# VH-VL binders against Non-structural maintenance of chromosomes element 1 (nse1): the designs that were tried, part 4

Target 1, 232 residues: Non-structural maintenance of chromosomes element 1 (nse1), of Schizosaccharomyces pombe (q53ek2)
Amino acid sequence: MEKERQDGLSDKHKFILQYIMCRTAGVDNEQVRELVQEQYGETATVEDVINELNNSLHNFDFKIKRVQDQLDGRLTLHFQNLSGDPVSQMATPYPPVQIELMRKIIEWIMKCDDYQYSLTTLQIQKLSRKEMGLAPSVIESHLHTFERDGWLRQREGIWTFTNHALAELDAYLHNEYESNLYECNACREIVIAGYVCDCGYCLHVYCCKHLAHVNCINCNTPWANATVIGRW

## First folded at step 4 (VH-VL)

Design r08 (from c08 with light chain T95W S97D; framework fv_ciduvectamig_arm2)
Fold by ESMFold2-Fast, scan of step 4:
Structure r08 (fold): chain C 232 residues (1-232), chain A 126 residues (1-126), chain B 110 residues (1-110)
Amino acid sequence: as target 1 above (232 residues)
Amino acid sequence: QVQLQQSGPRLVRPSQTLSLTCAISGDSVSSNSVAWSWIRQSPSRGLEWLGRTYYRSKWYYDYAVSVKSRITVNPDTSRNQFTLQLNSVTPEDTALYYCARDQGIAAAGLYYFDYWGQGTLVTVSS
Amino acid sequence: QSALTQPASVSGSPGQSITISCTGTSSDVGGYNFVSWYQQHPDKAPKVLLYEVSNRPSGVSSRFSGSKSGNTASLTISGLQAEDQADYHCSSYTWSDTYVFGGGTKLTVL
């Protein structure tokens, strides 16, 4: 393990940082573990290296965030700009129609029935055609771009936010969709997969597992009776 | 593997209720990823989709316009089955009735029936 | 009549290729990748051959292929075999969240 020197980060730290930064949609923790072990030896940990990087990055309003995926439980690492305007950054590369479609998709995900926070490709096609008059091929092209750029993810035609999108749009989602949004009471992340008890206590799916409780800590109601958030 | 086993009366008199059951093995009637449909086949009208039920956070029901006023599709989670009830039957309801697993709710682009019951010939006659 | 239009019959000899058409509207066949195809032997339930226009389920021969142009989908069977003699049905999902079927096509292998 190396620490930050008086003259800045080591070349090994910069190599790992570059690897993470070049992957817009995030990087699997296991891939970074392999690089860390190659650079620092078999006993080196991802956690220590990322903490050392973040100590330096904080001075520039950047951070590497470790996120547990709410859908599959995988650990991923994401480079974030904490001072940038994420809406302005998102708007820059896209034509106005494409930005309008992204804003609509965000709305449809946030306001979808039964706390699912996801849409099928067919639902996006129907809503885009109905509300914007877009052709199926145009919609398909834009969805591919949003997936490629790390804003949306899909599994078997079911679309939702990436961890990157949730992090970048956090303030926007709280301000625009507060009444449609849940936060985990344990980890404070926006919940797209989890449980909400009738008392309002909400847990991300992996935070519920971590607590090893079968009943809500606040009201003692079984979690089996809670409202399910998301589609796993 | 998934199997669908049908049962129910094969002869129904006009104005009565047609009732069929589809028992599911190898999957759950409350599975989030699929729907459960009824389809009938007659010489005069060919194949006709009648309706479906599926579970997300609650039960949903979709019905064909032609039968919507007379049809109910009911899931039973305790017996892992679903039923068709068709009220006020006429001779035109005489058909071979199938239950089927419907892929059309879980993922976009998968609008098909992958497993079918054996079929039940229902005759509507006095 | 059925919502989707298929020819009533088609025939071919072993080893030949045949194509069966299925014509609908912009709200079903023409609207998206809604089309599926089913094979039905006498006294048997239909069996899925293709979904999403051209995708094959596990166990379906590569001799069966699908395509779509505008409001017309097509099933092509290459290298005809005696066992292919059956009824073939097209189906389409609709923008109204229903299913419609074609009238069926009787394939005779001569």
Scores: ipSAE 0.006, ipTM 0.541, lowest interface PAE 11.1, mean pLDDT 85

Design r11 (from c08 with heavy chain A107V L110T; framework fv_ciduvectamig_arm2)
Fold by ESMFold2-Fast, scan of step 4:
Order: sequence, then C-alpha cells, then structure tokens
Structure r11 (fold): chain C 232 residues (1-232), chain A 126 residues (1-126), chain B 110 residues (1-110)
Amino acid sequence: as target 1 above (232 residues)
Amino acid sequence: QVQLQQSGPRLVRPSQTLSLTCAISGDSVSSNSVAWSWIRQSPSRGLEWLGRTYYRSKWYYDYAVSVKSRITVNPDTSRNQFTLQLNSVTPEDTALYYCARDQGIAVAGTYYFDYWGQGTLVTVSS
Amino acid sequence: QSALTQPASVSGSPGQSITISCTGTSSDVGGYNFVSWYQQHPDKAPKVLLYEVSNRPSGVSSRFSGSKSGNTASLTISGLQAEDQADYHCSSYTTSSTYVFGGGTKLTVL
C-alpha cells in the first residue's frame, strides 16, 4: 500500500518513463523526441513531457535530467535517484572496497590541481596504492568495471566523469564540493571541460564554440587567454 | 627561505571571537603547490589541526569537524598573509596557536607541515 | 584527546637507540603511508623530522628513521645525543582528508 495512484500520468507518459528508466547509461534526446512525437503528435516537445514526468517523480525523490555533452553538445536524458547516498546507489553491485575507491576517485577528481577535473591512470594507481593499499591489478580491474558500467570515461589514460555520472552525482557534488565547482554562464550546468576567463565568466567547450565568440562577452578579453578547465 | 611570522599573544573573553594573523615571507599565500594551515597545542589535547586554505583555480578551505561551525581561515594576497577567526570561544580554546605550510594540497601530495610560525599564546578567561 | 596513541615518555643513554610508537586505526596510520614526525624543543615550534613514514627532509640527520607495520608507525633514533632531548609528535592523513596528531612523547636523554 505505497502510493499507487499515479493517476496524474497517462499511459503515454508511463511508456516514455519506462523507456528512459531501462537505459541506465542514458538515452539519446533525438530518440526520445521521435517517441514523443509518435505518442503525442508532431508539435509535442521532449521538454514538456519531461517537465510533466518530473512534476510527478519529484514526490518520490526521482528526476529525469537532460545533459548536454560538454565537448560536442549532444543531448542525453538520465534517470536520477535523489534519495540516499548517490555513490552507494551507483555502486550497489560493488564490494565495499570498490565503493570506497569510487568515493576517493570522485574526491580526487573534484580536488584536482590546475582546473584538471581528471586523473591519469598513474595518478589513480599511485593514490589508490598509497591511500588504500590496493594491489595494481585490483585497481586496474575496478577502473575497467567503472568504465564498463558508465561511471568513468578514459581517453589516452585520462580519467574523468561520464555524462551519466555527472547527472547521477549532480546534487552530491553541489552538496559536498560546492567550493570546487564551476558553472557554465551559458547553460548553468557544472563545468569539467571548458574555459574560465579571469573575470570569472565560464563556458563549456561546446558552449564557447557554439556561441562563436572570440572574446569573453562579459569583459571582452580574448578566450585564448582564458584558463582551460579539464583535459579531453 | 620560508618564514612565518605570527601576531602577538591574545587574552580573549568567553563568547568573543579570536583573530590571529600569519605573515608569509619567502613564498606566496597564493602558491598553487602548498596549503596554509592552523594548528593549536594545549597540555590536555596535544597538537590539533584546525583548518587550512589553499589556491588552485579559486580559494579552497578545509576545516576539522570539531571546530567547523566556528572557524574561518582567510587568505589575503595583497599582504601575503592568512588569518584565523574562531567564534564563540570557551576556556577549552586556550592553547598555543601555530600557522604552518602544508604540503598536502596536491592530489598526490606528501601530507606534512614543513615550516611553522613561532606560535601565539591564546588565553580564554573571564 | 589525541587521535593517535604514543607513549607519554621514553628514555635512553647517549649512544643508545630508542624507538617511539604511534598507533592509529585503518582510517589514518593503517590506511595510508602519510605519517610524519615532528621534534619540539622547549618553548620552540615543532620541526619536521620525517614525512611519508620514512622520508627525511634535507638537513635532518640519518640517525632518524621511520617504519610502519599495520596500524603502528615507529620513529627510531640511533646514536642518541643530548640534543635529542625533546618532545616527539606523530601525525597522519585521514580518510576524512584531515590531519590527526598523537599525544606526544617526551624523550629524556639520561
């Protein structure tokens, strides 16, 4: 006898919700747009349907978040659990040591030197061995699992959060690491790949390219002189 | 070489705010390779780390859980110094207070205090 | 109350070797190799002797050495000299990204 009456959601809403919920690494926005237009007609928008779903989901501490890739601007939709400890929720199938490693990797990425918001494989190996006493093969195995499960991405030995991890950890990162966070002035989302001007104006890589501004719109200083956030 | 010079002794009444300053020479308070910490020493509790500030992309602050609600550590780049403010002091805050350079701010840091100030005696008494 | 346990005092004669222990938990000393040791003479600020369990800063005598086994770190002073008479403090990084200290050990050179 939990709250069973979700009579505010149509069968069409429930279909879209189930589609998104079943795809744990996120769903392409264009794919959902096709489904929305099929169910509600050509003028229906993903934004309206997601807003209606979120109005109902909020009562249960759930949310669907639309994420724009910080490098290429591709939109994805992610189902979030806002209740409990997000790291434990992400890592429910993992042993306790592996969950602790994930917590530490999140901390190390967030407190990274020189705006990097990323770690090299060597940095993770060194820190995990020194702070947790883990064997190199155990660390490597856990990192491959985090990559496989969609929590971390690796490009040429550089590790950082996936879009799915950023969506799932959004509230956690704001609560625990607010002083370590940059926000994009164009889209108001967390920045781990972008530029920050000396005046404080900050943009994702994609937002900067999409706006096609050579100079900061706030202070007119060239973006070529801005501090780079992240490694990609 | 690096030198840390602290403000002089303090007599503070219970419930008041304690304010101490540490002036840095031979390094910059905004150096991105080190943090700047406050540590106190009392006969009953020994050495206690209180908090630190450090510069990366912006200023960051870490505080010991025991004092987190009452403490602020503030850098001042223009005067190359950093300060400790401790609110609502009690007699238990009576201690010798040290500032120190902290090597534990890099992701792969070495986590030790390599230079210490001379210490400031703080007495909390009515 | 200090988080790390040290003996309150230790004593030795000139030329002898003495060892001071520092015991914590798996969340500090046992969890990491980030133990440091500090020497403090009366009315003076502490001075770093060792960091990362066994590393010596420039200018520190090779008579000072460090080790760690499980949750216990140890400072050993060989060839004890009168000037070694001081208080010795251990410190460790923690899982909370903070520092904890031991209660200090008073070394008496007889």
Scores: ipSAE 0.000, ipTM 0.412, lowest interface PAE 15.8, mean pLDDT 84

Design r16 (from c08 with heavy chain G104W; framework fv_ciduvectamig_arm2)
Fold by ESMFold2-Fast, scan of step 4:
Structure r16 (fold): chain C 232 residues (1-232), chain A 126 residues (1-126), chain B 110 residues (1-110)
Amino acid sequence: as target 1 above (232 residues)
Amino acid sequence: QVQLQQSGPRLVRPSQTLSLTCAISGDSVSSNSVAWSWIRQSPSRGLEWLGRTYYRSKWYYDYAVSVKSRITVNPDTSRNQFTLQLNSVTPEDTALYYCARDQWIAAAGLYYFDYWGQGTLVTVSS
Amino acid sequence: QSALTQPASVSGSPGQSITISCTGTSSDVGGYNFVSWYQQHPDKAPKVLLYEVSNRPSGVSSRFSGSKSGNTASLTISGLQAEDQADYHCSSYTTSSTYVFGGGTKLTVL
């Protein structure tokens, strides 16, 4: 039944929604699948439950977004607020200086040279000191908080957006950094880890691997010769 | 509940432009998680996807190769609708035309049509 | 001529199982798991039956199941019922960011 404002969602749907909402860094699709099957039976699917939830959430400017990891294809679910300034919403518990640092880090990642969409710890330290006058210990503390809260990820000193940050920032990045964005030709999501052919055809690392094409389908140039997007 | 309501002329003469409108309720034409498609059906060709429009930071358009030179799909955010224009029609363009919501939870690989308009039979004859 | 190949017709008796195939190429059916199936009764718009090869929307009977091997996707209807008599269409998203359809299969319930 779809009586919108009067019992439009089942109690089981509300339970799944609360489960997802409480996990601010996102939740594994396989964990939600197990929960859905436990609550609704083996024939129930995550896709149907999420679609039903999103039909109700749309009226309140909320959405559950499914994100595919650009390297390994693992699916995660993210509760998203579509209203207001996403950077301020992400950083609501942070003091103003820390919000401004997050805004600057987003800019530096997006405007990074050589298709890298990432920063080293040294680059963040240098830029934060130069542009904001922040002490090294303060920068380290804020970076730890951003990693802990699921906004940035770090591997061997290389920092970039988490899947959660990409979900939350999607509209913001399109509005502010359109000229700096690549979009995957297979799934039409933003690319920060992938390949772009000289012809302009672009794929996530996982999409390229999943399609298993040796050459670009548009121009037949080997993917081995493509420009690498990101550092991983 | 999402509903798609079609309107437009049902008779078009050869060489003229076929124009149809799809009015959307229960969703936004500029929703950034879906696309809006036109699909036609004829006894000789079956179902044929023609093209779609969708909004991100700007409007995007994808068209089937067979109609790419003649087709335009246009969104109208003020009236929450989108239109099909197909130029230089021939009797082969006689078909039942549908608008449809292109369910696009792209990160999950969901690519299917979940809501369809009622269909408009367009006859191309003199 | 349709991009995806389906048999023109299939028939069965109530309680039986039938399977409808849908064959494409590595750039559509074989390239992604983005195959969907649609049921169409006379004078009605198509209704989604399966998406992503084997997933059912809410309200679709568990008698409908899907699978894919290489460049061929299959729709299986178990426990065939009179109301299953309809046209069935397969569709796939392509590597060129377009959609292709099969020619459709007319199911007759004898």
Scores: ipSAE 0.114, ipTM 0.601, lowest interface PAE 5.4, mean pLDDT 85

Design r17 (from c08 with heavy chain G109Y Y111D; framework fv_ciduvectamig_arm2)
Fold by ESMFold2-Fast, scan of step 4:
Structure r17 (fold): chain C 232 residues (1-232), chain A 126 residues (1-126), chain B 110 residues (1-110)
Amino acid sequence: as target 1 above (232 residues)
Amino acid sequence: QVQLQQSGPRLVRPSQTLSLTCAISGDSVSSNSVAWSWIRQSPSRGLEWLGRTYYRSKWYYDYAVSVKSRITVNPDTSRNQFTLQLNSVTPEDTALYYCARDQGIAAAYLDYFDYWGQGTLVTVSS
Amino acid sequence: QSALTQPASVSGSPGQSITISCTGTSSDVGGYNFVSWYQQHPDKAPKVLLYEVSNRPSGVSSRFSGSKSGNTASLTISGLQAEDQADYHCSSYTTSSTYVFGGGTKLTVL
């Protein structure tokens, strides 16, 4: 592949890089840990290999990003291209109408009322018909493609971003939707599942649980009284 | 393997600015999984964390309250390094200064200093 | 005076176990499971021994273990060896999103 540029990396590093790059929906840190230990021995760490890869990839405006799932804390690795417009890169294989639909779905999720950062299938159908004049069957087809390609996930008709989409779109979302965006006060990642206290202190569900605090550490208000972010 | 190499003046006069550089190899200063910290050590105060910088979608900066009005930690992506600037120094700023990689972005993540620079003894004396 | 309280010194003989305490408040040690321990030999930078109270980095001996109860974290070194003679420092994350350190403990292996 033309993106697999020669940069002085070992064949073992290139194998791990290719393994991550080929998994557009992300790859479990645990799976990469097994692969790293198989290639480099039982004392080798994912962290060291990823750091070595990123040191080389930085020269070409690429990196591997770790993403922690906001509900269960599961860690995944995602390949990122830093040089281009992320939406345009995502959109390369898609027809213009499908690109426009994805841009609008991103907007609708980000501007969703009441901190929900998700849309029902019916909401997507209604908005797509109203704003783009698309037929229901066309909308369904495009949603299936976005789910298949790892951009959106769905549970019981509720659609939101995948870990892959959040990683790939991170800079785009900060640039375009800064005023609609919550960041976790503990890990500084975008929050689509979490809590925000009236004082503005915000945590992912996982970060809140991991800190094991019953009350907000900033204002001492119980988390039970905080506003819920997301539908999960 | 990650390596941190420190450089900068070892003698600074009172009221001047203390400036140190930490050059990074084996990782990127813009790595989104870590932060880059300055820590000093003196007989009177022991180990004291001063501040850190890290990149997510934009640069973030955290500083210890005791130095917040005098300190700046600056990343430089083109040279893969970060610097400490401490203004208006006094003899109490005499210490061994270390740069370190911080896996603390945590609650959800690890929160410790896993790689340290060699240390730079900075003496503040007239 | 450091923010976290450690004994100034501890001593033990080879093969014995020793424990070093690190006492803070509910805003640091008691509030978070983010306590780390560092070993420092003379004229060297500190080296991480434990993080998140009890986790060991790759290459750190299983003789080093950590625990926490309330506002006090503890480092235990079992099967004490001459090479363990060093200064030991604890550190904790705080409610201000900063770090504090203990005063350090000098371990003497007799």
Scores: ipSAE 0.006, ipTM 0.565, lowest interface PAE 8.8, mean pLDDT 84

Design r27 (from c08 with light chain G31Y T95W; framework fv_ciduvectamig_arm2)
Fold by ESMFold2-Fast, scan of step 4:
Structure r27 (fold): chain C 232 residues (1-232), chain A 126 residues (1-126), chain B 110 residues (1-110)
Amino acid sequence: as target 1 above (232 residues)
Amino acid sequence: QVQLQQSGPRLVRPSQTLSLTCAISGDSVSSNSVAWSWIRQSPSRGLEWLGRTYYRSKWYYDYAVSVKSRITVNPDTSRNQFTLQLNSVTPEDTALYYCARDQGIAAAGLYYFDYWGQGTLVTVSS
Amino acid sequence: QSALTQPASVSGSPGQSITISCTGTSSDVGYYNFVSWYQQHPDKAPKVLLYEVSNRPSGVSSRFSGSKSGNTASLTISGLQAEDQADYHCSSYTWSSTYVFGGGTKLTVL
């Protein structure tokens, strides 16, 4: 580390921290790399700067987490608050009914049948109406807000967690939904897009495809026969 | 600045339990972005990774196959340290033991050991 | 025996370049780009020199560079200096979520 914990953060560290903090949906690792090289010179690394920041931030229950996209491996950096209830912190500007809808959507995604870890727009509307009595226009408005604020992503009417939401909810999901979670055997992160072999060995789509293994390393069964996790 | 300080008995009799402690300063043993590993070094086997512990929302433990039946790695959040316990030791467990910070569990994990303890030579002899 | 193969020793003179190889299998070195290199002086703990094959931590001289081809990773030290005399260890993360190490290479600077 560049500085001991008791030393204050440099202006350069504070600049990078503020850049990351102001981007609530996360920031590309490559954009931060450019800033780090601009501030510290071409040999400086994102890893060293983030480690120095995290050493100071941990005293205040904050952290910067790197997230690897489960499909394409793209790296993003996310500022996290480790204190309190993650769902309530995530939904700070929302009225109580909208916070409750977010809690319900998290539950419905996690308890999804057939390893899907996703919901269609119609499923969200039906469940929200049935369990909360919400009007369709209210549900649509809240979904738009969750997408805009970076908590949910949608592709062709299929909704699931963003990388930012997975970073913020990581501890919450392990605590509340441990029996519903798969963990990647290569990187030990939560899997919502991947493959699980009958033997239990599990990999993200990116971890499986980018490494080019044809068969499961644990039992030698072809990955073509594995159960698909998620919808993409 | 991260520092790792090791302590524990340097002499252990065959069949007993080897126990070492690694005290952490400048980081938290419960940090979500790193793991905490034990590695040993002997002339016959070189460097050997033994196991690690790390915190997500619960504690996880990974162990090398060669020691899995005998090893426990335990974190202690109140003292900011982690320990190695190796049961039923034999003279083949005589080695220089290191604790290390392991960058291998974060998303986009980098899978290297960036800070090491000073090392503890443990001799297994009657 | 170590899982990764390194030459036991390498020697060079000040100002020269030397290369240390680290050969594994398709399940470790050939599988991931998670090869790291460590320098160890007598009676000292290992210190990281390179990670992810070729990345240098802050404070590590640009004289140290890394590469990988197939199942073999290489550490090159250019402009060899007396202080480079040490043991060098390679490590790789494996598909089975473990770490393996090479046997170590003793570098002698003439």
Scores: ipSAE 0.006, ipTM 0.538, lowest interface PAE 10.6, mean pLDDT 85

